# Designs tried in a protein design chat: VHH binders against DNA-(apurinic or apyrimidinic site) endonuclease (APE1L). Part 29

Target 1, 364 residues: DNA-(apurinic or apyrimidinic site) endonuclease (APE1L), of Arabidopsis thaliana (Mouse-ear cress) (q5xf07)
Amino acid sequence: MKRFFKPIEKENSPAAKKPCLSPEKRDGDGDGVEEEKNQNEPSKFMTWNANSFLLRVKNDWSQFSKFVSDFDPDVIAIQEVRMPAAGGKGKPKNHEELSDDTKVLREEKQILTRALSSPPFGNYGVWWSLADSKYAGTALLVKKCFKPRKVYFNLDKLASKHEPDGRVILAEFETFRLLNTYSPNNGWKDEENAFQRRRKWDKRIVEFLNKTSDKPLIWCGDLNVSHEEIDVSHPEFFATAKLNGYVPPNKEDCGQPGFTPSERGRFGATIKEGRLVDAYRYLHKEQEMESGFSWSGNPIGKYRGKRMRIDYFLVSEQLKDRIVSCKMHGRGIELEGFHGSDHCPVTLELSKPSSEMEQNQVSN
Short names: E, the ipSAE of ESMFold2; O, the ipSAE of OpenDDE; V2, 0.75 times the mean of E and O plus 0.25 times the DockQ between their complexes.

## First folded at step 14 (VHH; framework vhh_7d4b_2)

Design r3 (from p2 with D99E; at its last fold request DockQ between E and O 0.26; V2 from the best seeds 0.00; counts 0 for: pae E 10.1 > 2, grease 25.6 > 24.2)
Fold by OpenDDE, fold request of step 20:
Structure r3 (fold): chain B 364 residues (1-364), chain A 118 residues (1-118)
Amino acid sequence: as target 1 above (364 residues)
Amino acid sequence: QVQLVESGGGVVQPGRSLRLSCAASGFTFSSYWMGWYRQAPGKQRELVAAIDSSGGSTDYADSVKGRFTISRDNSKNTMYLQMNSLKPEDTAVYYCAREYYGWRFDYWGQGTQVTVSS
């Protein structure tokens, strides 16, 4: 027996057209309250060479997460990520995306993604600049409330270009740029190429600085150079460091990579030409033996107790008066505060722009 | 070509001793800091002992301090690791390594297995 369910005809009750009384155009002089879009920009920054970000997530993440929670940075710049870019064999590489091309890499990507989706990292946007292999690479984390206007992955500010080895992330905000770099280490191996590579890099940095002088810069990262003797724990040791059987072609290239006269000289020239201020050295005029270094050598053997400051915040001179703090968070010779890396975090805090400084930048 | 060849590994009971040797060739052995690394299953490789070029200075991880002794005979291009009072936690592949700089050792051998078990 086919029970014919009769469709109940919904009676369209005529909605009475209430007459839209045309409200009289009171010509209220709308004093345009210029909503001062006090666009809050980042003011707390962290840089950290992770010496493999995956290893830190696997082995040291609890301690690092606590550090990030306690400091609460607006921006986290990471160097030496050591994760490969997406794109399998025969496919174009995407250097902005973690590889999932193999089962192992997929699992590793999941581990990283899960870690970065959890507190305190869940409120950050993440940008990757990756190498083709588990080498070098950088990452930038920015709180979602401080979304950059543009992000580039090269010094040329080209959207289609990626810096080799993933060594560059450039974020553009309204009033400043943030540059995260992992500078190539000068090294002693394959030396002719390594020295040339570093010189070429330093030249490109100077060119970048000259082209980007229109806006203040915060430049951070592992720059693989200690500028002055005060920036190393043992100046004589580092100055006389040598590889047996290798003689550098030039006297200025002698010494520990990162502390050769040539590297130091180029770094000083770069800072001067770019009108940059070393934020840490700006605040800390004396050597601090316990906490004045961002890198520590192996705690066993020849480099026991040997330390270098090679991670920086460099800021445009225009920002120098906003520097509130710049700190190395490593202590001693036992890798305290290094969170499993051979580098410790370095932090920068800037004061908020005074309302008076915003008016002077609009008038010039 | 630089070569490092480890020997002397084996299976021993806890509390026993073992002596590892590393034969070096292809470089001026007496000019380099050398070290012993170990890698346990599922763990990272760790430096356990280091020795300067002359053999006059030695350094150890806390985990092996007082139990292990690193030494070298430059006339034989050989480095040694005397391992006393062995513990199950010492179970690992042990690698001879040549120091480069910082955290870097640029050459290592194929390793020798040390197993400490009851």
Scores: ipSAE 0.749, ipTM 0.898, lowest interface PAE 0.7, mean pLDDT 90
Fold by ESMFold2, look of step 14:
Structure r3 (fold): chain B 364 residues (1-364), chain A 118 residues (1-118)
Amino acid sequence: as target 1 above (364 residues)
Amino acid sequence: QVQLVESGGGVVQPGRSLRLSCAASGFTFSSYWMGWYRQAPGKQRELVAAIDSSGGSTDYADSVKGRFTISRDNSKNTMYLQMNSLKPEDTAVYYCAREYYGWRFDYWGQGTQVTVSS
């Protein structure tokens, strides 16, 4: 993309802080009559497993709306939408469109649509990747002034393909890709091929990373795995967890889903193969017991205080020096900052890419 | 279509009792942990009681322990909250919720209003 490195006429102006674009008056037309060599790309990102997004809109929307207003993200990646895709009844499924097949589904679609047309969300374009039932599903919200060049709903970059259960949205921007995933939960036992389904998913991710190394990647979402002991609040509890005493035949599959040796090993290999940096852990080398986890167990019951980091921003090594912050916004063991979900929002901020405008900032 | 429908709320005087019910449909009720939550105006939602899939294990917030009793009848797909010795501080909308495998929540009811006033 040789055009996006060209300078523009207004750089080095004594009065201008940003060439040719007003931060408060910027209105893109989406199909771009403006010069593409302006490097106006997203730099503030949020990922959130809303479990479920439908319920959050129904029951907890004011809390999340205020958070979004305050942080002002350029991109919001949502997991666990839990709305079925349109189609069926003699029509092909449309996994990008919310179902209105019943009176209840029509009402729920209207609730979601109204919420997303209200401040602060009216400034965002929305993409859905949906399952055939109220299960899984993802969404991507991108400020309209940052419209991506392409959006795919699969790991193969095919225009007409959707991943099963709506677990993938891949947005192609001028200089990077953003991948939003909801990784399948490993489960406690290999019922309905749950372990094999997770292994196949992990393998397909590695294949994607190898095929798409031509651009930097920001991979976010609920990845349903905690990498190392530092990423869980109670390593022994999670390592020895069992469902009703059940012990999988392979010891590498034992423990809490998301903290089995097999999942952790594959995750480490995936990060290495993809040449990715775990943005949170890159900035935070020590365990942070108050705010270092993205998922929290119920405040009452045996999972009280038991927490895991399973929601990530993984970025290509090329982006490492641009990481300004990566934060998990939940605190403690009482679901503070979770906005009604069992996961809290995670944010990433990147600095602006290097350019001649930045190189003029040299104090001699 | 998972549905959770609360009932039994109302206006009562301090010291009185109410029994809330949560009728569940659209899923295998006996396979799930369930909980009661409440939210007063301007306050955060609070988990007040939880019950495992069989009804054998229960837990309560400190603010209601000894006064509230959670129970379930799996043959009727119904969960209950017996609320004794009600105080004005118990005034809230009470929600029934389904927990997924004891570690997260995935469905909530529409709520029933409980008002404790003279």
Scores: ipSAE 0.011, ipTM 0.386, lowest interface PAE 9.5, mean pLDDT 82
ESMFold2 (binder alone), look of step 14: mean pLDDT 88; pTM 0.891
OpenDDE, look of step 14: ipSAE 0.645; ipTM 0.865
ESMFold2, fold request of step 20: ipSAE 0.000, 0.000, 0.005; ipTM 0.441, 0.342, 0.412
ESMFold2 (binder alone), fold request of step 20: mean pLDDT 87, 87, 86; pTM 0.879, 0.879, 0.865
OpenDDE, fold request of step 20: ipSAE 0.732, 0.591; ipTM 0.891, 0.847

Design r4 (at its last look DockQ between E and O 0.01; V2 from the best seeds 0.00; counts 0 for: pae E 17.5 > 2, grease 25.7 > 24.2, placed apart)
Fold by ESMFold2, look of step 14:
Structure r4 (fold): chain B 364 residues (1-364), chain A 119 residues (1-119)
Amino acid sequence: as target 1 above (364 residues)
Amino acid sequence: QVQLVESGGGVVQPGRSLRLSCAASGFTFSSYWMGWYRQAPGKQRELVAAIDSSGGSTDYADSVKGRFTISRDNSKNTMYLQMNSLKPEDTAVYYCARDYYGWRYFDYWGQGTQVTVSS
């Protein structure tokens, strides 16, 4: 079966796009799923910290577009959009729309909009969650035939509320939720309140996981933490890293942001509390020095060749037996497969639901 | 760039009053919740008071309820903390902070202003 759905030929417009239809699904273990239901929810996912989506469109788009065409994801989760939200003096703020408050911003919005109207992206609906400046921000692209039931921009599932700096998009589908996050970086020093901001974020995530355990979750994004020593290329280098000789007072806060004992411990506890599986590590038990990292630091100086895995797909235990692949698409130390970003794309592919898979799915 | 500048700190005797101000710039002030935090020597930073974007809803730490009043003037991009009946335990550096979504999780901070209650 070469194609189950035709591409949508209509370009993006103010008019509503024709949605793909899906059948209703029962959630009982005693009933098998119909094959049409397996084809009406996403099963191929991509996450990517673009390190400025605008710059990728301007400088690296043909390379990234080919990657997307080849993988053909159902969902694309983007972090570090770095475009400001619409609104300012004389206009209400709208964190879901790109700003056009100045001539420059209007031109930049047009560049992004045109790129997303072109193949392969024209068949995707787009949700933005944006900051008030060129900072942070996330986007979620979903093939139009898989329209989510509801989209939230916060961890509390409140209709009009946005998490700070546009760091959250939560899409609810019929049988699962997809969470796209850009976790704040821990920083090097608490004088900038960075450690406390990261701890508060991590706590909010745990609260979310506890309140939303009624459905399976796929949590992806730049989580700004490497869980274990296997998740970094040079554990001693990262564990002893300092900025300008500064040593935090608490030993648990020492080392590279994203690899401090405190962050790693909280991350492990979060995964356990949420009954989540690290999809990449579940499939790849040994360190893969060529392709086992999602972030590569500055290629010049002491960080050359120093790499971390900080971009994840964490999935509910219930989905464990459906994991077909999880790949980091960067390779080596020269940013191959990074498409101009300091992060590479990470992909997840799940098998379609079946009666055996549903019956065998287990929780911790 | 988001900027928050505190002023109005000083040294006062117990039982007296002090008013702090926070001048905000670089963002649409009227769209954001705001708060005051304080940090005493050797202690963790704690929330003192928070106020919603319109000024219609406020919240306070139990230790300051009835004595402190948070307010804002959206026409001047300024938040205030009126501190009455000051006690020595109120001695701290006071920070204004922006709360983008009203979750008491603040993403931008001022430099702080010292309040000392003694003598």
Scores: ipSAE 0.000, ipTM 0.133, lowest interface PAE 17.5, mean pLDDT 82
Fold by OpenDDE, look of step 14:
Structure r4 (fold): chain B 364 residues (1-364), chain A 119 residues (1-119)
Amino acid sequence: as target 1 above (364 residues)
Amino acid sequence: QVQLVESGGGVVQPGRSLRLSCAASGFTFSSYWMGWYRQAPGKQRELVAAIDSSGGSTDYADSVKGRFTISRDNSKNTMYLQMNSLKPEDTAVYYCARDYYGWRYFDYWGQGTQVTVSS
């Protein structure tokens, strides 16, 4: 009985997106080189609080890798890397380098390095801003074809040191700056220090924005603040939230960290003073209960179902007309699309600069 | 190095009981909140139960309330999950986890132990 093996029709493999072949230097005349330079800046961005980048690599990497492959961001901003800076006991810390000071840390570094060297991540350059311990920290991944002109690790450009806890990476491109931040959480406790820390941070951000108004800004990251009531799932819950019966002496500091009147007020002022546009809220005027929040509370206990939008893309007003999309990729209360974090990825897409906008800046 | 090692998983019939154990090492166990996660095939990992550092406060997923009991022995650096009245929907890999911030942000978990509830 000759079982006729029907030939499995070779389904047409979808055309592999041609790698960005660097155009061969044709020796042609000098005038055409200026126009091509402005076309090669990032336009697709992603921000994500990983809540331990190593844990995501170990447990959630396949899903995250697929997401990155599907979206294909030019830039990936990561918060809460939670890896220590290099430099053992008694040695200066290098906050740009993952620690390998112990056997365990060396192995962990290898895991991360391997993951980031593999597709789709192998096509990105990686910058780190790390804390001294497995705390906070940020990373910036930029496709190698979009090399930043400069990278800074402090809000003060004159500072040679990293921002404390590795909370800042600033990349400068030709036409804009990209700021990745992990803003300090205001905290619950009578840590007079935590409220003061956040106030100082907000002040430094405003100072930074005022000093850097010469170039458009894309500011992204976990900013640990929900601006308006529409930015939380349960406004009354968050407004009246308290820890262990503690009541701050100032009414403006009452409520959930990230949703106190003081934090909200300062954030609004910052956006105004910096002439920034909240890209998500610019496009989405109504509350989206399923996908309108970047943070989701623990599935167990009082925070079950409680959600906040605390991860942002803020863009200079000059860029607002270029906003094509801004999305939060988490859904529901079961951490769908969160890739093992309590934060979901947020993405921004900008249109290419129109050739007409370049002409008007040269004439003024 | 922080280590969490789960044990006590197995195959049981519906209505039966299992007791999971998590042996902790490489950190001050009594200083941390702990919890149990589970991941069923094709599903996301979910928190099952949490316990404070002293063992005085516990919390449970609604799906396991009244059936599961989380406990800890700080003198033995061990956390437990007593699972009673097991159901087929409880079939999953169960993971022991350490809470990093005391906010139920878990930063370490074990390799997991398989629990299978089948007739």
Scores: ipSAE 0.019, ipTM 0.343, lowest interface PAE 7.3, mean pLDDT 86
ESMFold2 (binder alone), look of step 14: mean pLDDT 86; pTM 0.873

Design r5 (from p2 with S31D; at its last look DockQ between E and O 0.03; V2 from the best seeds 0.00; counts 0 for: pae E 7.0 > 2, placed apart)
Fold by ESMFold2, look of step 14:
Structure r5 (fold): chain B 364 residues (1-364), chain A 118 residues (1-118)
Amino acid sequence: as target 1 above (364 residues)
Amino acid sequence: QVQLVESGGGVVQPGRSLRLSCAASGFTFSDYWMGWYRQAPGKQRELVAAIDSSGGSTDYADSVKGRFTISRDNSKNTMYLQMNSLKPEDTAVYYCARDYYGWRFDYWGQGTQVTVSS
């Protein structure tokens, strides 16, 4: 347990190392435990850009807690934690630990820790991937009974460096990998090479996807791009959007960040190169105007009613036949189901694997 | 580091006025839309007012139109909310927030309490 943040729980004693309802607790063929067995690996997933996670815990936690209790996810992937990493006063940074270097940071860490120690979250282990400031950052919560085999914080497993800005958590389970990312926003101008930074990120993702692996991938998070016109509420509005009248010199870079031709083209290529399935779009071929978007513009001003799908579950083709549901839980244009964020939770449910499905994964 | 610091909250009687300020630092203030949000205990968060990067365009929630005025001074990196004719329903923690034209917001202040009661 290299990076394991244990919340406070009833069984927090030196001898209490039992997960809840694990597969090894089954007793024989006639035992009802086999019929109602605890899941061997995670099958219910949630991703949420909380923008910012601290504010959601302070102001909207009862709403989110209720949602989590009702859906009962095995894995929760969070983006935009916006808490700084520990260390940095001449000490080495620890990008996996929340800072408590000041009274304010200590209080904020305590707020997060108390929330994550309260039901329903006490049954989850937590991993943080943090920036050097209150910026970006990700978290992964996994029910303790589904403990991942290994967790990485960069796109190159052999690299010794933590991913900049805490944008990556990669969790490896027995039969699959889960990637939680917060893709950088493209920006409106190539100021300070913002467009180049997004292109470099997209290239690094493709490089990761091209590496050989014997396990299928579930890639989720805020990917900061809408793939096609069906993925935005107002395609012409977003395609012609400008910051203060500014027009980038390259037509491929024009439009709303996340909906430029360049970003959309690279995203399509990434999905193809990785042999990935967009789980939501696989199940939903038609636009769903009430609930088909994961991000919503402010309910005041010219972005009222303007919405984008930029939060995804992308899964390896091997997992395609196991997709049971993929849902965006926000509705309408008044931020219903957003729990205080400008993004709503997105969920994925997979069916249980079978011997045939396991054989197909092995032969990949 | 980006910082947004609200001030000007307090306890006032119904019908009175308050002026909130949001001091911004650590970014190019004039490039961003700004907004005010509020949240009462046990209530949903509500976007109250928004202002574009130049201050030339403003918008308001129906519940505050005609009573509240958002403004900004880009030379001082400060946004304001003038709140007139305050009602008990205006009681909340008020947050300033940074945004790109209302399509994406990413930073919030710590909040300032406004309490309207007799």
Scores: ipSAE 0.052, ipTM 0.578, lowest interface PAE 7.0, mean pLDDT 83
Fold by OpenDDE, look of step 14:
Structure r5 (fold): chain B 364 residues (1-364), chain A 118 residues (1-118)
Amino acid sequence: as target 1 above (364 residues)
Amino acid sequence: QVQLVESGGGVVQPGRSLRLSCAASGFTFSDYWMGWYRQAPGKQRELVAAIDSSGGSTDYADSVKGRFTISRDNSKNTMYLQMNSLKPEDTAVYYCARDYYGWRFDYWGQGTQVTVSS
């Protein structure tokens, strides 16, 4: 049965050319261009210890991609990338570039590059701070529309070298700085360098904070410390935790790494000296047993159900009134929302700067 | 299925050396950190050594530092533990393990017995 395609007739109605009145160039005063510039800074942030970024891309990428799509962060801070820096044996390392020095590493780089070039990640610029091996390392993803003014890879602004193990990425924007860190774990034993390494790190952080007080800071990442008892699921367990019966000679160094009195004390002092606000604790005064922790122990063994908050957004006190939300996206003890890691994503949302606050700083 | 199979254990005199091997299968070996644990009679299982995915980074328990060397050959899906200057205190069942979380292991071998005795 040949259904006849009736030709719909071309009614010719002559749409009258309304004259485009050329709007007169009002020489509007130069003050309007500065206001538009401040509107284009990041306001949604995510930090996540991936515990091998390659493994997440291979095994957990669909769920993580959905999470990123749903939340739509302006900035993604990644810790424990665990990819080696470029530079073969006997060559200088480039800690800003993924290694392709072997066939395997080249393939791995391709996998990561492909994943990060695909939605929702394709709209982000990527910065790497890598270790020499598949250890530690950090990444910073920033939407291309929010390009940082400068990016640094060391706590010392004068240092041209990356922080050891790729533990630091510092992005400078117009009105604030964003610091992504993977803080060294204190370890269980005063192994010749572990406790000292952490103490040196904490000291360097304080020095950094004192030198960079000229601009508000957002400091995020895996800081490998739980500040207060409320920040762990089992305070007594963590306070009395021992590795193979070893007891440190100093009582202040006893307990679970990340929850020793010494680490907690230094962290508290750092926050105070730096005039930083713990964004999560600022909004959440009570313990949340289901979603109040960023790290979860192995589901098998003595750490089953043991959880710690060790991933943070710390913001300068000047930014505290802009905190809209800060959330940990992991739940329960079965690693729900952890996307294959032992850490869950933590998010921060800041309100847009009110136009009124800029006028009062220029008048004083 | 993930499989880890230890070999190379035995009985040796103090001061002697052994080399343990762990054959891995059922997963991409080169993607994971690996480690050796040991469990002595009446004691808890303890970490002996760990190695990163590439073999570029290693960690050791203090008790074995300078005596034991962990290594891996990703082309053979095999991890090794060279144990030198063995002591009676090193007597244990040694287990190969795959890292799931940094220094947390999800899969274990059946273990191999190492006995150091005069």
Scores: ipSAE 0.021, ipTM 0.536, lowest interface PAE 3.6, mean pLDDT 86
ESMFold2 (binder alone), look of step 14: mean pLDDT 85; pTM 0.864

